# Ledger of designs, part 3: miniprotein binders against b1l550

Target 1, 279 residues: b1l550
Amino acid sequence: MRLPEELLERARDIHSEAPSHRIKLDRVGSFGLKVPVEFKGFLLLAEADVWVSLPEGRRGVDLSRQVEAIYELSNPPKDPFSLCREAAISLLEKLNYADSSGVSIRFDAPLQDGESLKYYGVEISSIASDEIINKIRVEILGMTACPCTAELIRAYKSSEIAATHTQRSLGILEVSTKAEHPDPDKLASIIERAMSSPLRTYTKRPDEGGLVIRSLSNARLAEDVVREMIHLFLEEFGHLPEDTHILAAVRSMESVHMHDIYAERSFSLDEIRKEISSH

## First folded at step 29 (miniprotein)

Design p4
Fold by OpenDDE base, fold request of step 35:
Structure p4 (fold): chain B 279 residues (1-279), chain A 117 residues (1-117)
Amino acid sequence: as target 1 above (279 residues)
Amino acid sequence: SLTIRVRVIVYGKEVWIFIYFYGVPEEVKEKVLEKLLEEIRKIAEELGVTIEYTIYVENGEIRVRIYVKGDDPEKLLEAIARIIELAAELAKKLGDPERAKELKERAKEYIERLKKE
């Protein structure tokens, strides 16, 4: 039942009223929207969050306008990078009382693995104000082998290739930059290369053996993985602006413990370059 | 009450400028917009930047969407400053001297950035 238009004219605009407490809010929006995106030839249904800032003198945000903004841009489906950026701009255009806006899109990205597919988690975001900051978070599983246990077994049995415990590890790269979003496939590749070995969706018997041997021959601590991720990131993305911010992290689901091992480093490109140059 | 608001978003070689007009008398609306657009065209020609614009009305406000693209960052900054100055001049003419002053100050900030680069 649609309310008569005449009644709408008589109703006060609650959102435009002064709040009881004059406090600015950083983010007000709709979270958990579903939007179609095109990514690497796939049409995917992604989860999306949209928000704007709210000035101290305004009670509420026109949330319907936010939802309209992203869906107008989602038809026809487009790449999530452009969608985030364009939607963030559109939000600021539509909601002229806001000083900032943001859009975040999350989905599982397909990654070719031989004749099959594996995947990584991706969150693509854009924040708009007087400028645009693009953010991307990539999470992908790999395999790590413990060098400490390997060394203990080597010492005990005097074997060239020592057995060790292996586990799945989640690698994380988060990048915030004023440049274009970094390529998520490249970020995923960096994470995989930083681990002992990648995971495979399927393994034939010869491939399985080779994968495990490779992992054992490339045993790495969680700390090693993070440092390698940073190193590889600098090699691939060192051309990004100096104020680009990076989070590199790993969560190792250790097979010999009930708990996980976690390591991380947060840094700007400027900061890390200064650190490296000091050694 | 008359209100003129200007939003600027800079991203690489692209700039979005949104100008919002509220409370503009109908009698002068067309003339004001025509003058604004003419001056924007002049800016584009003088600075060698591409400027696209759209005018629309939403919630009783006249909205001007301006898209600026150029390869020279200095020219982009200058374009922004000049467009904001135009908005300031309009604010003054329309009877909002306080807003005009604020906009002029914002324009100066972009000019200062230009001088430092």
Scores: ipSAE 0.635, ipTM 0.854, lowest interface PAE 0.8, mean pLDDT 92
Fold by ESMFold2, fold request of step 35:
Structure p4 (fold): chain B 279 residues (1-279), chain A 117 residues (1-117)
Amino acid sequence: as target 1 above (279 residues)
Amino acid sequence: SLTIRVRVIVYGKEVWIFIYFYGVPEEVKEKVLEKLLEEIRKIAEELGVTIEYTIYVENGEIRVRIYVKGDDPEKLLEAIARIIELAAELAKKLGDPERAKELKERAKEYIERLKKE
């Protein structure tokens, strides 16, 4: 049953009333929406969150208008970066009582791996106010080989057996900038190149041996991986605005421990340049 | 009651300006829009920026979406200031001198940014 539209003229607009407690809210929205996106030739079903700020004098947000805004822009499907930015602008336009809006879009990104595919995690955000802040987080697994254990085994009896523990490590790069979102494939590549070796979807025995030898020849602490990620990031993206903020991190699932280790550094481009030039 | 609201979003070489008109008497709506669009056209020509617009009417209320693009950030700031000043002029003509004063002060903030940048 559809109620007559004329009732809207006579009913109270509950959302526009003042609330009982005049407290502003930072994020009021619809989370966990499913939206189609086109990413590098793939049509994916992504998860999206949309929100706006709510001033202290307004009781509620027009939530159906929020959802409508992103779905209108998702047909036909388009790349997730444009969808994210355009939806954030549209939210702020349509819900003009808000001081800010935000959109996040999450998906697993396919990545070519020889004749096969692998994947990495991507979360894209755009936050609109009097300006737009674009944020992207990329997470990808790689392999690390511990240099400390390798050295200890070498020193033990001048062992003829090259050995150390290897493990999966999750590399993380998160970038917040006023410029366009960095290409997530390039961010994933930076993370993988910082590891002792990449992971593969599958390998045959000779290729698997080579992968392991590479990891042993390129042994790295989690701290080394973070530093290398930062170095490689600056080579590729040092041109971004100076107030661009980066987080580089590694969570290593150490094969010889019951727990993970974690290393992280956050910085702005201006900050890290001053730090490097002071040495 | 009459109210004019202006929102500005800046992203690189692109600017979105939204002008919301509330309570404009029906008999003057066309004249208000004609004046707005005429002056926007002049601003685009004088400053050498690209301006595109869309007009929405919902429940008798008017929203104008203005998109500005240009390579010169100083011309973009000037365009923003002049569009806000235009909204202030319209507010004064529609009998809201206090809103006109507030909008004029906002436009001055962009002019002050231009002098510093």
Scores: ipSAE 0.596, ipTM 0.852, lowest interface PAE 1.6, mean pLDDT 89

## First folded at step 33 (miniprotein)

Design p11
Fold by OpenDDE base, last read:
Structure p11 (fold): chain B 279 residues (1-279), chain A 119 residues (1-119)
Amino acid sequence: as target 1 above (279 residues)
Amino acid sequence: SLTIRVRVIVYGKEVWIFIYFYGVPEEVKEKVLEKLLEEIRKIAEELGVTIEYTIYVENGEIYVRIYVKGDDPEKLLEAIARIIELAAELAKKLGDPERAKQLKERAKQYIERLEKREE
C-alpha cells in the first residue's frame, strides 16, 4: 500500500531532525542487499552492504536513497570493482551531509580447475571521503601437511618420504589501498602457492597420489604459509603505494585436533620493507 | 543557511567535485551557473585538464557534478583549488561570507599540498 504523497507534506522529516544526543556515527546503512555483478564472464548475485557516516546534528540517514544509489548502478550488471567505487561516490553525492561512505560486495568467485570450477571467497570494498580507499579480501582453501609430525615419523621409521597428517587450511589476504583493487585471482594464486598444495575439485587417481606426495614434500606450518604469502605478495604487489595495508592470515583446520590453528600478520608496505631491510 | 557546499573526492588521476547550491533565488540561478561553467572552462583550458560537468536539480535545489581528469597531479590540485576558490567567490556574491571564508581556507589546503610536492 502506497500512502498518498500528500501525507508527506504533513509528516515531519524525522531524519533531518536534531538527535537527542549530538554524536557522529561512523556507519549507517543497509546490510545484506543482493546485487548482480559481472565477474569473469559470470553473472553473480552478490551480497552488498552500503553505508554513510552521519553527522552529529542529523538524526538519521535516508536509507532509501542509499539503496537506490547502488541499484541504479547495478543495472545493467557491471564488475564489482567499478560498482563498489562508483556506488561509494554516488552515496556521497546523494547524501551530501555525509563525510564518508562505504560499499562492500561479497561473493564466491569462480576459479578454473581443469574442466571444472573451484572457488574462493571475495569481499570487495570501497570507502570514500576526500579520497577513495579500496579494500579487497580473498579467502581460499588449500592443503597443508604438518612438518612436525613428518619429522617424528621420519625419526621413527627412517623413511625418505615421511607420512604426516594433512588438513584443509583457509588462507586470507586482505589489502587496503588508495590504488585500484588488486587482482583477486592473483591474490588467490598467492595463497595457494603458499600452502603445501592447492585443492582440486576433481582428481584422477594418479593425480591424487601426486598431489599428496607433493604436499608431503612441501610440508608447512601455518606460520610458514603466512610468511610465504607475505613473500609472494611483495613480489607481485610491491609496486602498490607504501601506505597500503595488508593482512595475511591462515586458519588451519588441523586434522588431529578439534581446534584450528591460526596465524596472522598485519602490516603496511612501508613497515614490512623496513623490517626486511634491517636483516 | 549555507548557500554553497563543496565536496571533493580525489582518486588517482580523477577528481569529483560536487557543488551544492542552497537557497539561491530563482532569479539568479541561471547567472550563477553560467558564471560557474564559464570559469570552469577557463580552468580546463589553462591547466590542460579535462573537465566534464552535469547539472542536477533536486527538490528545487541545484548541484553540479564536476569531473576532472588529468595526467599531472599538480595540475589536478591546482584545478581543485581554483574551483573551490570559484565557489568561494560565488558564496560571497550570494551573501554568505562565512562560507566563502571556509571555502577559501579549504582551497589553500590544496595549494599547500601542491607546494609540498614541488619541494
Scores: ipSAE 0.632, ipTM 0.850, lowest interface PAE 0.8, mean pLDDT 92
Fold by ESMFold2, last read:
Structure p11 (fold): chain B 279 residues (1-279), chain A 119 residues (1-119)
Amino acid sequence: as target 1 above (279 residues)
Amino acid sequence: SLTIRVRVIVYGKEVWIFIYFYGVPEEVKEKVLEKLLEEIRKIAEELGVTIEYTIYVENGEIYVRIYVKGDDPEKLLEAIARIIELAAELAKKLGDPERAKQLKERAKQYIERLEKREE
């Protein structure tokens, strides 16, 4: 049922009124929208959040304009980075009472894995005000092999046994920058290369044995993985602006424990370079 | 009541400038738009930057989107400053001298950044 349009002229515009309490809000938006994106030849269904700031003198946000802003730009589907940035700009244009806007887009990114596919998690954001800040978070699973247990087994009664526990570990890189979003495939590659070995969608027995042997030969503490991720990130993305902020983390689902192990470091490019040069 | 609001978003070599005109009398809208378009065309030619624009009229109000792109950051800063100064001149002519003063102060910030880079 559609109500008569002339009622719009007679009804109060509740959203444009002043609120009872004049308190600004940082994020008011529509969360969990489904949008199509084109990513490296794949058409994916992504989840998007859109928001704007709300000044203390305005009671509500024009929610239909928020949804309109991103859906107009999402058809036909385009790459998620352009969609994210353009939608954030459009939100500020359309909702001119806001002093900032933001868009987040989340999807599973396909990766080639031999003759098969695997995937990793991606969340990108663009936050617009007088400038645009781009953020990307990449999460991908890898394998780690514990060096502590490996050494204990090696030392046991002068044994020639080469063994240790291996487990899935979730690697995380999050980058916030004024430059374009880093390529998520390169971030995922950095995380995988920092692990003891990558995970595969499937393997035949000889290949599986080789994967495990390489993991044992490349044993890593969660702390080692985080440090290696930082090292590799600096090699690939050291050209980003000095105030670029990075979080590198690993959550290891330790196969011999009932709990996970977590390691994390956050830094700006300026901060980490100063730290490294002091040694 | 009449007012002019300006928003500037900078991203690399791209700039978006939105100008919102509130309460402009119908009889002067054509002249305001003509002056705006004439001046931004001159700015684009003089500075050698790409300028694209879209004009919306919604509920009697004028919205202008201005997109500026160029490889020379000094030319981009100058373009921003001149467009804001143009909005300030229009605000003064339309009877909002306090808004004109605010806009001129904002343009001054970009001019100061331009002078810093030249040194």
Scores: ipSAE 0.572, ipTM 0.840, lowest interface PAE 1.8, mean pLDDT 89
Fold by ESMFold2, last read:
Order: structure tokens, then C-alpha cells, then sequence
Structure p11 (fold): chain B 279 residues (1-279), chain A 119 residues (1-119)
């Protein structure tokens, strides 16, 4: 059923009215949209959020225009970085009462793993105002081996037992910058290289043994992993603008505990350089 | 009521400028757009920047999407300032001198950035 178009002449425009309480809102939008994206040759169904700021004097946001904006840009499917930025600009263009707009796009990125595939989590954002701030979060699982338990076992049985507990650890890198989004594959690689060893989709017994031996030879605390992530990030991305903000974190699902261990450091590039220069 | 709004978004070597025209009489719209487009073409030629534009009409109101690209940040800042000054001139001619004054102040901010870079 479709109502007559003529009713638009007689009906109040509720969204453009002043609200009864003149309070600005930071994010008003449509969340959980499904949009197609093309990422490195794969056609993926991503989840997207779109929003704008709402000034104190405007009652509501034209939500259908928000949805229309990103869907028009998603056909035909394009890379998620272009879609994210172009949609953020389009939102601010079309909803001209807003001071800012934002778009987030989330998907699982495929990653080659021998004869198989694995994946890692990606969330990108573009936030537009008088400038654009690009944000990317990458999450990937790896393996960590505890150096404390390894040392205790060594001391107990000099050369008879070589063991420690191992667990899955979730590595996280977030980057907020005025430059282009960093390549998510490179961020994922940094996280994996900081772990005791990568995870595999499957292995045969000899390969599994080798993976475990490698993890034992590269035992790391959660704190060690975060520091290594930062070191590797600076080697690869130290050229980004000085006000680029980074969060490096690890959530370790410690196999001998009922709870997780968490380590985190956030910094700007200019902050960490000053910290390094003081030593 | 007549007004002109200008939005500027800067991203690296790219700039988007949106000029929104509200309450412009229909018989004047064509001349306003013709003057705007003539001047931005001259700005592109003089400064050596790429300028592309699209004109939109929504609910009887017009706006112009202006895309500017260039390798020289000083030329980009000058282009932004001159386009905002052009919008200010149009606002004055259309009978909104207060908006014209506001837009001139905004354009001066970009000129100040140019002077800092030259120092």
C-alpha cells in the first residue's frame, strides 16, 4: 500500500521542528546495515553504521536519506575504504544541518593459510567534518606461550621436561589518522609476528609439533606482545602523521586461569618518539 | 529568506566545497550559477588545480558540489579562499551583507594559513 504523495503538502515535517528539549546529540544514525564490499578480490557482505551529529535546534535526522546515501554508493560493490570515506562525505553533503558525519564498516577479512584460508576482524571508520579522520581496528588470534611457567618447569626438571601452558590470544591494533587507512593485512601481520606463533586452520601432526616448539622458543607475556606490536608498528608505519593515534592491546585467554589477561597501550606517534628519545 | 551556506572538507590533496543557495529567486538562479562557474574555471586555470563541479536541485533549492585537487598545498589553500570569497560576493549581490561578511572572515582564515606557510 502506498499513500498519496499529495499528503506531503499537508503533513508536518516532524524532523525539521525544534525539539522540546534543546540538547545537541553526537551520533544519530542507522546501525547494522548490510552492504556489499569488494576486498582483495573477494565479494563480502559487510555490516555498516552511518550517523551524523544533530544540533540542539533540530528535532530529528532524515534517516531514510542516510540509508539511501550509503546504498547508492555500494552499487556496484567497491572497496570498503572508498565506500566508507565517500559515504561519510555524502552524509555531510546531504544532511547539511550536521556538524559531522561518520561511517563504520565491519567485515571478516580472508587471509591465506597454506592450502586453506583463515580470517581476521576488520572495522574501518571515516569521520568527516572540516577534515576527515580515518580509523581502522584489526583483530587477529595468535598463540602465546607463558615464559614464567616455562622457567619454573626448567628449574624443576633441568632438561627432562620442556613445557609451559599455551593459549589463544587476541591481538588488537587501532589506528586513527588523517592519512589513508593503513593496509589491514599489514596490521594483521604485525599482530601475528608479535605472538609466540600464528594459529593455523589445520595442521598435520609434524607441523603441529613444529608450531608448538616454535611457540615455546618464542615465549611471551601479554605485556611482551603489546610492546612487540608497538615496535613492529613503528618500523612499518612510523611515517604516518605525528598526531596519529594508536591503541595496541592483547586479550589472552590464559589456559590455566578462569579469566582473561589484558594489556593495552595507547599513544600518538609524537608521544612515543619522545618516550624513546628519553632513553 | 535568502541565505548562502558554504561547507569545506579537506582530505590530503583533495577538497570538497559545497555551496548551498536558499531562497534565491528562480529568475536569478541561472545568472548566479553562470557567474560562479565562470570564476571557478578561471581559478582552476590560474592556480593550476583541477576543479570539477556538479549542480543539484532539491525541493526547488540549488547547491553546487565543487571538487578541488592539486599537488601544491599553498595553491589549494588559495583556491579555497577565493571560492569562499566568490560566495561572499554572491551573498552581497543577493542582499545578504551579513552573510557576506561572515564568509569573508572565513576566507581570511585560509589566507592566514598561506602567510604562515610562506614565513
Amino acid sequence: as target 1 above (279 residues)
Amino acid sequence: SLTIRVRVIVYGKEVWIFIYFYGVPEEVKEKVLEKLLEEIRKIAEELGVTIEYTIYVENGEIYVRIYVKGDDPEKLLEAIARIIELAAELAKKLGDPERAKQLKERAKQYIERLEKREE
Scores: ipSAE 0.642, ipTM 0.869, lowest interface PAE 1.5, mean pLDDT 89
Fold by OpenDDE base, last read:
Structure p11 (fold): chain B 279 residues (1-279), chain A 119 residues (1-119)
Amino acid sequence: as target 1 above (279 residues)
Amino acid sequence: SLTIRVRVIVYGKEVWIFIYFYGVPEEVKEKVLEKLLEEIRKIAEELGVTIEYTIYVENGEIYVRIYVKGDDPEKLLEAIARIIELAAELAKKLGDPERAKQLKERAKQYIERLEKREE
């Protein structure tokens, strides 16, 4: 039953009232929305968060307008990069009291693996104010082989190919830039290439053996993986603006321990270039 | 009550400017819009930038979406400054000198950015 419009004229607009405490809020929004997106030929259902800032003099945000903004732009489905950017702009357009807006879209991205599919996690975001900052986070699993154990076993058994423990490792690249979102497939590729070997959805026996041997021949510490990720990133994306911010990280699910090993580096392109040039 | 509010979003070679009109008498709304649009067209022609606009009416109030595209960042900054100045002039004419002053100050900030690039 839709309330008569006449009643709306009598009701106080609670959102526009002065708050009891005049304090600005950084983010007010709707989290856990489901929106369709088109990504590299796939139609996917993604999770989305939308938010705006709230000035000190306003009690609440009109949340319905936020929801309307993103769903209007989601029909028909479009690529998530344009969706988050356009939605962030639309939020500021519709909610004129806000100083900033943000949109985050999360889904598992399909990645071709022979005749099958593997996947990586992706979060695409845009934050709007007087400018737009685009953010992308990619997470993909790979395999690492420990060079330390390999060296110990080599010393002990004098084998050409030393046995070592292998484990799944999660690689993470997060990029924030005033430019367009970097290609997530390229980011995923960088992460995989930085590890000892990629994972495969399915393996035939010869392929499985080859995969493991490859990892053993390319043993890397978690620290090595992060450094390699950074190196490969600079080669591929060094053309991005100098103020572009990057987080490179790895979480190694070490097979000989109950706990994980973690390594990370946060940097701007300007900062890392200066660091490299100093050596 | 705020007579005019301006939002500017810059992204690469694209700029979105939203001009919100509040409390404008119905009898002068058309005249204000006509003047705004005429001046925007002049700015586009003089600076060689592409400007598109759409007028919206929400709850009896009017706002204008202005989309500016150009290959020259300096021309974009100038376009932004001139559009904000235009809004300031309109605010003054509509009897909101305080808003006019604020908008003029904001326009100056974009001009200063332009000057720093020329140096």
Scores: ipSAE 0.634, ipTM 0.852, lowest interface PAE 0.8, mean pLDDT 92

